# Ledger of designs, part 29: miniprotein binders against q8wwc4

Target 1, 195 residues: q8wwc4
Amino acid sequence: STEEKPQQHQKTKMIVLGFSNPINWVRTRIKAFLIWAYFDKEFSITEFSEGAKQAFAHVSKLLSQCKFDLLEELVAKEVLHALKEKVTSLPDNHKNALAANIDEIVFTSTGDISIYYDEKGRKFVNILMCFWYLTSANIPSETLRGASVFQVKLGNQNVETKQLLSASYEFQREFTQGVKPDWTIARIEHSKLLE
Below, E stands for the ipSAE of ESMFold2; O stands for the ipSAE of OpenDDE; V2 stands for 0.75 times the mean of E and O plus 0.25 times the DockQ between their complexes.

## First folded at step 19 (miniprotein)

Design n7 (at its last look DockQ between E and O 0.63; V2 from the best seeds 0.00; counts 0 for: pae E 5.3 > 1.5, pTM E .716 < .8)
Fold by ESMFold2, look of step 19:
Structure n7 (fold): chain B 195 residues (1-195), chain A 101 residues (1-101)
Amino acid sequence: as target 1 above (195 residues)
Amino acid sequence: TEEWSWKAFEKYKQGELDKALERFKELVKKYPDHLEALALMGLLYLEKGDPRKAIEVLETAISMAPEYVFIYKLLGEMLQELGKHEEAEKYRQKAERLRNE
């Protein structure tokens, strides 16, 4: 009665969940190589990704605590202004769900990398990073449709229930010669929490 | 040399993969030991869906600079992504050995 191949469908879903799309992997490596070759010979996408993971954990915690003044040096002013009202209006359990513990970030992927010049010839790179993290924050299931709930083992016999959430942070840096080499967060999305 | 590389990159940004690859081929013809261009050609062949040529180009880069560790790492990563895990492991081990020497 089923003309679809259920086991083939299951393997297809597992491939997408467990690994990046191979063509996206190639495009990411090409763009990272071009940044290294033509912008900064000290650039490494591996080192950037680890730093971005640390920044995500730090910034998401400050957001959950509504410490917006501490975010002014890390997040673009326009982005932070737009986020203040949204975050402040969240219920406390949703605010707590924003915070990602560094050791509970279970999956990190590089999304789109944009390499571009502005009208004045300044060189910019934007890197979209996607993070998937576990939270013990209690978000009602009826509020968070489609959320994955996992039984996470703490050792062989300890079990804790957690929810899997995702976030996307877009990082921007100017690579123009003579400009301070700092990354600013130019976009923040927390799926199902800050849509 | 950098100007030629930027011209090829501009074609790639426009989604003209075949034209970008043609320009890198011309660059490598003029500078056959240009390791960065060979590495980019390998990645472009892989994006075009020709993994056999991608591997051949990276192996050519290895023959020209057998001490250059990053090509072994790139080839190992490419083979791993293609599901050729045993071959990928051999190149990763070569890269690690060369780094420790």
Scores: ipSAE 0.094, ipTM 0.553, lowest interface PAE 5.3, mean pLDDT 76
Fold by OpenDDE base, look of step 19:
Structure n7 (fold): chain B 195 residues (1-195), chain A 101 residues (1-101)
Amino acid sequence: as target 1 above (195 residues)
Amino acid sequence: TEEWSWKAFEKYKQGELDKALERFKELVKKYPDHLEALALMGLLYLEKGDPRKAIEVLETAISMAPEYVFIYKLLGEMLQELGKHEEAEKYRQKAERLRNE
C-alpha cells in the first residue's frame, strides 16, 4: 500500500512587489470608478485587466509569428503598420521573445487611464496595461541591460533559465452611442525589443 | 449632480486636491446620498494620506446603499492596499455575494 505523498504544489508566490506608487494606484482607481460611474456600469478594472492579459498573450504571439493580417481587428491600423516594419526586421530570437504565454506572465499592472472628449463630443477611454513575462528566448544579456535572469522552476519542469521582459499595451474604447463597444490596442511597446 | 462631480474632479486633475475635496464635501452636504461623490471622496482622502477618513466615508456610503457592489469592491481594494488583508477579504466576499444575488 504505497502511500502517495501529496505533491505539495509549492505555488512559488512570486511576490512581485509591484512598487506601485500609492498615489498612482489611487489615481487609477479614481479613473476606473469614473469609467464605471459615467461610461459603463458593467466595467470592472479587474475583469478588464484579465481580458487585457489574454489579449496581450494572443497579440504578442501573433506578432512573434508575423501574422499581421490576424491583428487588423485588434490593433489600430497605424500601430500595426509601424509594428510590421519593426517586427519584420527583428532577429528571430527577438521575435520569439515578443511572445508571452499566459502562464509566463508573472505580473500585470494597470498603468495610466485617460478619459477624454474630442471636439466632436466623442468620448474615449485609454487604459495602459503593463505586463511582465518570462521568456525562454536566448537574448544576449548586453541587449537586455538590467533584465534579471531568473532560474524558474515552473511546476515539475526542469529548472529553466528565463529572462524577465516587460511590455506595455494601451487599450482604447470609444463610448459613443452607436459605436461598436470594442476595445482596440492603440499602442504597443516592448521594452528592449521594439526600441 | 454629475456636472458638480466633474467640476470637483477637474480640480483634482489640476493638482488641487484640497479644493477638490472641499467641492465634494459641499456636494455631499447638499446631496448626502450621492454615492459617486462619497466614493470619490474616499479615494481622494486616501491620496491625501488619511485612510481613516477614507474608510469612514466609504462606510457611510455602504450604510446608505448596501446593495451597491462597487462600494464593497472599492473598500476591499483600499484595505488590501493598506495591508489589511483580512478586512479586505470580508468586503470581497460581500461583493461576491451581491453579484450572485
Scores: ipSAE 0.227, ipTM 0.662, lowest interface PAE 2.0, mean pLDDT 81
ESMFold2 (binder alone), look of step 19: mean pLDDT 72; pTM 0.615

Design n8 (at its last look DockQ between E and O 0.26; V2 from the best seeds 0.00; counts 0 for: pae E 11.7 > 1.5, pTM E .767 < .8)
Fold by ESMFold2, look of step 19:
Structure n8 (fold): chain B 195 residues (1-195), chain A 101 residues (1-101)
Amino acid sequence: as target 1 above (195 residues)
Amino acid sequence: TEEWSWKAFEKYKQGELDKALEIFKELVKKYPDHLEALALMGLLYLEKGDPRKAIEVLETAISMAPEYVFIYKLLGEMLQALGKHEEAEKYRQKAERLRNE
């Protein structure tokens, strides 16, 4: 009806966009608070996220190099066993695309956090982390739906083509009294490269 | 108190948000300065879509523990959602000052 109506509409849209996916953010913060309050007073989701980013870069490189013996202490045994066959059967360009350089991880987000007991009453926390990273590996766009191609000039050399890929790693730690505080990777998914 | 918190969390995991909130309300009636329960009630009101009630509860928590940095950060996020950007920035700056003290 008036000029003010479009301005109010635009202001409301910007507020909503400034809080992208606020329901997931609230749920994640509730669960992170519960870990801090009842499991570990030194737990910080921001510090965990930075450590998880480092772990993703390290583990994804070892996967791309098929160094599965070095992954035995980092990845759950059943996951690693299934992963060996899948990774070994990948073409070399797909294997190279698994590796994420730490400086080319452009976005890190926390997915769901699960707090639960197993059948023996042991306390566990699972944290799903999602990573978006750039790769120079040449992956056909048909194989990776929605993949983006970026052109980057490097000095006086040919322009470098980069693609944006995503991966999800699920981290698990047992918080049962007296247990060593180690995180293990319980699930690894690389978009269209692995499941 | 920890047993009540786990009972509320189990209801929350089952998607029974109102039941979880009711358990925390009863806990706060018995222990009015239970900071963890107040913080969780604030977060549950946010998920329920009532950020004004969430702010009221979290301001109660601040009045009891004015050095509680996490609550100031959360209030900043809630005020941003309400479009109160100047007040949100005030709480974010307070959180930064407390973190350095």
Scores: ipSAE 0.000, ipTM 0.355, lowest interface PAE 11.7, mean pLDDT 72
Fold by OpenDDE base, look of step 19:
Structure n8 (fold): chain B 195 residues (1-195), chain A 101 residues (1-101)
Amino acid sequence: as target 1 above (195 residues)
Amino acid sequence: TEEWSWKAFEKYKQGELDKALEIFKELVKKYPDHLEALALMGLLYLEKGDPRKAIEVLETAISMAPEYVFIYKLLGEMLQALGKHEEAEKYRQKAERLRNE
């Protein structure tokens, strides 16, 4: 019984130096601290970001497959309705390009964090997450103006030409006592694909 | 402490950055080892456009709590903002090492 050594997936740390505006990063960190301090002592921006990455990979895959029914608990109803119309009209190559595998995500950044109260005194937190991922989908370069084409060798595979895409997912949670502590996706944007 | 931070945040939201800083200064004066207050104060100084003071505050925080990855990352960003790319990278590397530990 030859124990197959787990292939160490060399995480090609593409340091996509996302020019995060230091000021925006600072603001995000302040707000993340406030979430931890006043809303949820178990909140970790690092853990949230990792969970958001997993959610993004899952949701984007389901979107690419037009499996909208499986998204009803994950995505806000209004957003899902709008996405259903947009995604169904996309060419197959664009649909395929919506899917991001976890291993294809090269960069994740926390965008804006919004903390707001409604008129009823309910507390909401929105966290915008930005993802950069590589797609193998053949999208015409004209449609992807400014998408850098990267020749990426992922692991032991042949050098594949991949395009860098970005997506923004906004996660929302209500922090009201007695409300189920669930994050929902309140906004989905795939630059150049869902525009 | 929570009330103070919230008051400071409200001042910050109102665009009253100096008042927010004053609240944190008073908090740190009362509680010199309050890491969160130091970190937030550092962040506010950065937003105010005083990265030197921000670095000073964060270095103080690091000296008290060298295990906090967050502070190293903040310091890295501040140094980057100052054009000190090499120093920034050192702190980023430190942050990454601590995360993997």
Scores: ipSAE 0.021, ipTM 0.352, lowest interface PAE 5.9, mean pLDDT 79
ESMFold2 (binder alone), look of step 19: mean pLDDT 75; pTM 0.659

## First folded at step 20 (miniprotein)

Design p1 (at its last look DockQ between E and O 0.46; V2 from the best seeds 0.00; counts 0 for: pae O 1.9 > 1.5)
Fold by OpenDDE base, look of step 20:
Structure p1 (fold): chain B 195 residues (1-195), chain A 101 residues (1-101)
Amino acid sequence: as target 1 above (195 residues)
Amino acid sequence: TEEWSWKAFEKYKQGELDKALEIFKELVKKYPDHLEALVLMGLLYLEKGDPRKAIEVLETAISMAPEHVFIYKLLGEMLQELGKHEEAEKYRQKAERLRNE
């Protein structure tokens, strides 16, 4: 009578450590207010963050697929050129790990907001967004120093081993009369994948 | 007025929070109805760790521009982050009423 020891399903409580650093919250709100006050009365950091999340999911997917031509309007030319070289050299598992599905994004944080004037008097706003997302791509643990391996059961699916990855996307907009009011991605960083 | 706000913000960026606050205090003293200065000053007080003064200043801003939904929203969010859920809800309700008008 082999007593099957009940495998204690350690419910890995996804501790969404919402490190609401209150200082970062305040700083973000100050800068967001400055954007609202002086640049765009329709600006909302909450709405921006949601849009940025969608953009991140879209852009990261296209990167993983090496669809660089589809990114020309979304990503700064210089950044896209550098990414093309880096991403094409990645192994397939690393390319796949670049893709973040919207439902696999665990946490979105507004990083630094920069407001600056250039020598020509053009006004720019840069917003750094930080994302944490789960990937099912099998990346060797040696490459992902400090990546927490989580066993996540998403919905009715089998328990899959997912790794937590992070990415930082910097969004830029020029606030000059006659310039198209579009946000472009001025910087992309995928920790451990695009070094 | 915009120039003054930017000067204060530059001081803030330099880590000189107290100097930034002083600039805003002077600006508000000269222009008591300067809504932007009041709101920024409120946020800076919050960063300084004086939520009481932050709330006071933002309430003053609301009194100067009671139609401005943004201030209600900001104050509501701030109060929520401070754990003042009941007070936050009051401002959220006010903001919602103003949006529907």
Scores: ipSAE 0.142, ipTM 0.653, lowest interface PAE 1.9, mean pLDDT 81
Fold by ESMFold2, look of step 20:
Structure p1 (fold): chain B 195 residues (1-195), chain A 101 residues (1-101)
Amino acid sequence: as target 1 above (195 residues)
Amino acid sequence: TEEWSWKAFEKYKQGELDKALEIFKELVKKYPDHLEALVLMGLLYLEKGDPRKAIEVLETAISMAPEHVFIYKLLGEMLQELGKHEEAEKYRQKAERLRNE
């Protein structure tokens, strides 16, 4: 209660504790409201986040399987082209670590939301989503800086080593009049696995 | 109007929270029932570290537009974070009721 934050009241501390980044949380809500108010009355950051989580699980699995043809409708063409070489060159254990099982995604966070115009006056919204997930893939601990490693005992088998990994997927949609309202993944990062 | 909201948002992006708030305050003075300005003002007060004022402004927005589910959800979330669980539950229940309509 002695921390110099908004008004130093106990309720102020709860706001800070309730956000993964309190400034970022408020900023994403301001921008989410602007999208709802002026671009799409059906938009909900909560519903978007759940859909993005599903997309992350699906896309990350397809990436791990090198099924790039199935990603063409989901991932921006230039991003997918750059990813093909990187993913194909990965060792199999790194490829397996890309895949996030939906049940093993333990934390989802909205990063930055960007609302902007390009030089032609086209309207864009980018939403950065961050995901933390557990993987059973056997990755050397030396390769992952600062990553947490969990050991889980499964039945009568030896302890399964699970690692906590993170990924960031940036979603983009053009809101210019007359443009089909689709979200496309414009950037994919898997920390320590893809650069 | 919408133009004023985007003007305030440009000041906000430049880190000028007080200037953004001044624009919204002026907008609400001219148009006291401007829902979007009230909601954005509430969020700006929260970022500025004045959650009491943020709640006050958002409750004003709800009193003027009691049918908007989004505002009830936002205020409920904010009140839960502030430890006002009874009030948060009131708004959460109202948001759920409106969604099922």
Scores: ipSAE 0.471, ipTM 0.803, lowest interface PAE 1.6, mean pLDDT 79
ESMFold2 (binder alone), look of step 20: mean pLDDT 76; pTM 0.670

Design p2 (at its last look DockQ between E and O 0.05; V2 from the best seeds 0.00; counts 0 for: pae O 5.2 > 1.5, pTM O .732 < .8, other shape alone 3.761 > 2.5, SAP 70.074 > 70, placed apart)
Fold by ESMFold2, look of step 20:
Structure p2 (fold): chain B 195 residues (1-195), chain A 101 residues (1-101)
Amino acid sequence: as target 1 above (195 residues)
Amino acid sequence: TEEWSWKAFEKYKQGELDKALEIFKELVKKYPDHLEALALMGLLYLEKGDPRKAIEVLETAISMAPEYVFIYKQLGEMLQELGKHEEAEKYRQKAERLRNE
């Protein structure tokens, strides 16, 4: 074999893959258990995480296509309004980089879970989900300063270059008695693309 | 009991793990069969860095209510995170067996 992985890319890949830590896992489980025990006996953080991954792929694709009317029931109105301005101002290659193919989401983690009451006594849960995905979109390296470059071998004859990007989606649901059990996306961030 | 759980959770949000544990200990002292509190205490001991105590409190919960599936599920997940995969699988299988009996 004459081809070897660059040391810098391998180190960066390992840092990204090691993002989760045991303390975050425990904190997530405590809060997920509280939701299950006292709010909704049908709640499962594992099932939620799989659904959130699907939602991320779906919503990010619609964002890249500027199909904001299809996002009105999925994303909070104030968030969608701000996103319309940011997304429409992006170059086409940056818009394409927003879309995450479900098969190219290489890492998903649960970030913060917030359980709280508002001033009216309504019960809310916010779950932050972090996604790392590969893109083949043509993004100049100077635009994505510090972005990880990932090389995928396609046998001995071909090497595909992909960039590793991250996004954070915050999901919110009201658990107040009598309220319809719907999750809404209350925050969307695509690192280095929507900053 | 819901009021107690929210008081403990507020202390936990402030980073006061020992105070949250004390509230759950008082809850379990008043209601010894409060299995949810025992499960939460197990997780709090894990965050505090005391996995032996965490397992101990969950085993106590099993001794009190051996038919309650969620305690076996929690213990299995805890053992999996601690790297005790064979023990974790035994509890996962027992949880599944109890759910179908």
Scores: ipSAE 0.256, ipTM 0.667, lowest interface PAE 3.3, mean pLDDT 78
Fold by OpenDDE base, look of step 20:
Structure p2 (fold): chain B 195 residues (1-195), chain A 101 residues (1-101)
Amino acid sequence: as target 1 above (195 residues)
Amino acid sequence: TEEWSWKAFEKYKQGELDKALEIFKELVKKYPDHLEALALMGLLYLEKGDPRKAIEVLETAISMAPEYVFIYKQLGEMLQELGKHEEAEKYRQKAERLRNE
């Protein structure tokens, strides 16, 4: 019984110099502080960002597989309906390109945080998260105007050509007494794939 | 201004909080009305565990941007949670004064 030594996947830390605009970072930190102070004392933007990254990887994979029923609790109903129509019409290579593996996510940034009250006095927090990920899906370069093609050598394997894609997911939570404290995805955008 | 903010941010990411603060101090000295730099400095001082300096910097920002009055309320609440009731009340009173102006 030859114990196959787990190949240490050298996490090629792609130092994606995430152009996190320092200004946006500050704004995000201030708003995160507001969430902590007024809504949830257990809120951490760092923990949220990690959870959002996991959610993105999971949801994007399910989208690529057209498993819309498994998304009903995670994605807003209206958004899921629109996505079902858009994703089902996509070519298979585009569907495959929707999937982001956690290890292929090269950068995560917090976009805008919105805090708002509705006319009924309900409190909402929306957090836009932006993800950059590598796909091995063969998408024509013409469709991906401005997508950077990276040649990534993963270990001793042949140089694989991967394309850098971006996605934006907006997470929403209602902070009303008696409402379940769950984050839902209120918006999904995949640049160049879902217009 | 953007280059300096990036440099400070890189120092912060590297865990060099004091160096990041120094860069922002220089930036604010040169651009005293730079709201974003002031806000960043305030946050960095909070992370450093110096709420007094954070408030001092944020007061300057609030004076220029009244919408940041909420920061005083938050700082007041944080200080209250830390058992610093007298300091918390001082900041709440300041926040209330700024709302009534």
Scores: ipSAE 0.017, ipTM 0.409, lowest interface PAE 5.2, mean pLDDT 78
ESMFold2 (binder alone), look of step 20: mean pLDDT 73; pTM 0.600

Design p3 (at its last look DockQ between E and O 0.27; V2 from the best seeds 0.00; counts 0 for: pae E 8.9 > 1.5, pTM E .513 < .8, other shape alone 4.344 > 2.5, SAP 79.468 > 70)
Fold by OpenDDE base, look of step 20:
Structure p3 (fold): chain B 195 residues (1-195), chain A 101 residues (1-101)
Amino acid sequence: as target 1 above (195 residues)
Amino acid sequence: TEEWSWKAFEKYKQGELDKALEIFKELVKKYPDHLEALALMGLLYLEKGDPRKAIEVLETAISMAPEYVFIYKELGEMLQELGKHEEAEKYRQKAERLRNE
């Protein structure tokens, strides 16, 4: 029935949320307020999180396809270079497991927010976003120590065994006059796939 | 309580900030000592751009649990790092007042 789908997703989401430290959540929201107050009056952590989720789905898919040239404007050059070496060496099943579809993202959390000034007086904001997503890629359980295996029934289809993976993407923006107001990905980590 | 907090969080994730606040208001009305709900509600008011109501709610939480004074301390420290010395001092003074009460 259509009603059972929300409950399973809610239970999985609840499990992941249960690990969120309330203090860290408070800190994150305080920092988000400071960004709004002093950097960008249009900043919303909710809107940012949704945009970050879309960016994650897009970037992770391109990574899985080894389409590094299409990431040059989205990902920091140094990070992209390191990723090119790591991802190209991965087995195909691991490459496929990098891809997260938007509908397969079970949970998104805001990690740490950093606000800092460099020696040149440039202002930067870094926001770490954490994503949990289901993959249908067949990854050996030994490689995924501690990955929860979920049996997910998507619609009328047979029960598929999916594995829960996590990824962390750090988004960076410079708040300097005359600098383009774009977020770039300054760090990418895929737990158990990219060490 | 967890179900209500989750429902509020889902509304928040959907961009329905006012609905999330309503759920927390109901939760706090039923459980006035629910510190997490108070803290989250205070932060949602900050995000809504109502710092006065945020402070009121957070002060209520701090009055019930002095350990939440760390919020003002962290705000003060972060504002100091941003060069907002006057604003930082206001939050430090608030934290100090609440410790002495």
Scores: ipSAE 0.141, ipTM 0.621, lowest interface PAE 2.5, mean pLDDT 80
Fold by ESMFold2, look of step 20:
Structure p3 (fold): chain B 195 residues (1-195), chain A 101 residues (1-101)
Amino acid sequence: as target 1 above (195 residues)
Amino acid sequence: TEEWSWKAFEKYKQGELDKALEIFKELVKKYPDHLEALALMGLLYLEKGDPRKAIEVLETAISMAPEYVFIYKELGEMLQELGKHEEAEKYRQKAERLRNE
């Protein structure tokens, strides 16, 4: 009946290898500034990144709960259709691993930014966001081939075991004059959970 | 010098543009071919609304590392989409010429 003191655990920091390229880092910063300068004076890559982190937590939770109807406003239709099949076929522990608690997202990185238009003159921006998060879901490490940059096992025998997973969400917005200024998720990748 | 460049970029993220620019100017005076500092100075001039100065600094950076010719390509494509065809053609031609070297 006496309370056991919780064991102190130091969070493991993950070294992200994907942004060590200084040329790519400069490109993404210049492109982010050009979006502000020429598309939307209210755009801030810092503010976008925080909103994308919130969106990732929200969308990943809805995916884990198979609430696909609530995702139709947030995720591109063709992407969501493919996700329905893949998520529904997952074991429950894999479904639970999709959900990222906002407080357990330990690292967020901005990937490439694409600025382009189509043949109809519609202007688009795509921003790739990468997230690393901790999960209590018990996923055998042997099933994660090539998905994690640094695989971390946070181990007490029966207390506070967590795994570090990563996900990549690509956000898209049309900046054409007169179009509703909404971001849609055009691509979702989770640490080989969704392949 | 990478730590110095990162310190200046952190001030940019905090909105201290003039302080960040001052740090990069001093770094470039000491290391005139410091590509990262030149590129980030270009970003600061774009943020301050001086694209002519930004382009001048970026052209200096490209002259030091021709593999960065992608900056001319990106600027040309962006300017074309914004209807600034004269400026876009200038940068498209420079990117094509440098790519052939």
Scores: ipSAE 0.012, ipTM 0.212, lowest interface PAE 8.9, mean pLDDT 70
ESMFold2 (binder alone), look of step 20: mean pLDDT 74; pTM 0.625

Design p4 (at its last look DockQ between E and O 0.35; V2 from the best seeds 0.00; counts 0 for: pae O 5.8 > 1.5, pTM E .761 < .8)
Fold by OpenDDE base, look of step 20:
Structure p4 (fold): chain B 195 residues (1-195), chain A 101 residues (1-101)
Amino acid sequence: as target 1 above (195 residues)
Amino acid sequence: TEEWSWKAFEKYKQGELDKALEIFKELVKKYPDHPEALALMGLLYLEKGDPRKAIEVLETAISMAPEYVFIYKLLGEMLQELGKHEEAEKYRQKAERLRNE
């Protein structure tokens, strides 16, 4: 009776040392409270962050596939136009690196929250979300100055070399009576890929 | 209540942090039963670079609304940054207990 030693799945706790700058965390919480208080009593920064993470994974995948038509309802027209030009010109490895798998998102942080009124009295909320994700795309280290190369064993797979990438997505919503309560992406930045 | 908090927020957006704090102080004085206003005021003190006053205000907020897990977390993080690890741990433990209830 060969006692199969339980393979200790070393859960590599990726200690994402998210140095959440406590000040930024506090600022985000204040602004989130202000959104809740004045704009939407159902607003939850936690729920928003989860939704933003899903949106990021979806949008980044579509970008990597050059499926710009499928982004017209999700991304601001001006931003999408600029992205179409930039992404189309990227090498295939860089295009592939735009895609973030939801399971490969290591860290999500809320950046800045902006609340502003336009000259017409329309109310807008912008929430900048920052994502850190792993890519298996082979990007030359010279292009990714400061990208940490991690050897990550995901499950039963061989040790794959993954690179840590960052992206920033700004979500915008108009809080005007009669306006559809949809979040749109008003800004997309992929560090080192979409410069 | 909504109107004053908006005024404070407008001042905050304009970079007038001290004026925002003054509005919150007046509001808290007028409406002592709003722990949320105290929590916001605490956060503004943090942004001002006065963590001591922030802690004091947040502790007051907790005393009024012990159910607000968020305030315990905030206090825990602030205290940790101030090197008060033991006090930080107490608030973290309390926050964890309240989440599991």
Scores: ipSAE 0.020, ipTM 0.391, lowest interface PAE 5.8, mean pLDDT 78
Fold by ESMFold2, look of step 20:
Structure p4 (fold): chain B 195 residues (1-195), chain A 101 residues (1-101)
Amino acid sequence: as target 1 above (195 residues)
Amino acid sequence: TEEWSWKAFEKYKQGELDKALEIFKELVKKYPDHPEALALMGLLYLEKGDPRKAIEVLETAISMAPEYVFIYKLLGEMLQELGKHEEAEKYRQKAERLRNE
């Protein structure tokens, strides 16, 4: 087979398969169907994923700017408290690397979906979302494992070097009847920047 | 009905795919007018690696609940992967028409 193993194609397949495994695709559809059928007939995993992508771009920008007060309504209190310390301690170039421009999020995948009841019978759903994005931030390559560097052509002969970074945001919502349909971010990880 | 679906889902989470299918098969046998159970069975057949059976079961589900946009989208995706592009487009167009209503 001539086309199965170009080195660049193999590297890309491994990254995609790690987050968009075909078995994972089916499993997320099963869980999305259960949410739709039994929790909320307005729920759509496709619409959720698009909204989560926009939320990631917004929240990551606010984190990079240390605007933690604006995050209090979006991020769980305990998570935000821990993030304040970690983000404030970062070098400026690492802070800048947190921000993801919506147009430079090159891949979004749905990870695990958890559907559960708490001790009071409240219905909860947690959805893990993984994002891969390009950044021009000046980050030492030796600090980041798994980062890839890409060159992006701007204009006719202009070339810009970018790094590929990843982040994982876990969203949580209570689906109990009568509760406002609000998603809160219950976990934030930026690989090698905020772990 | 909903209780049965959660019981089957618990087996599924434990990796017991065949037991989850057995629960749905018993559910459909006892309560034959439940398109949700058929839709979940179709998804389980897809995970088991039998997309043709999955499509058969999902088509049965939409005959019972022709307003279920979710199922039409699934059928379109499955048929596209099987190379049946014209049939896939038929279901995608149906899903889009239903969403706009």
Scores: ipSAE 0.162, ipTM 0.630, lowest interface PAE 4.6, mean pLDDT 77
ESMFold2 (binder alone), look of step 20: mean pLDDT 74; pTM 0.647

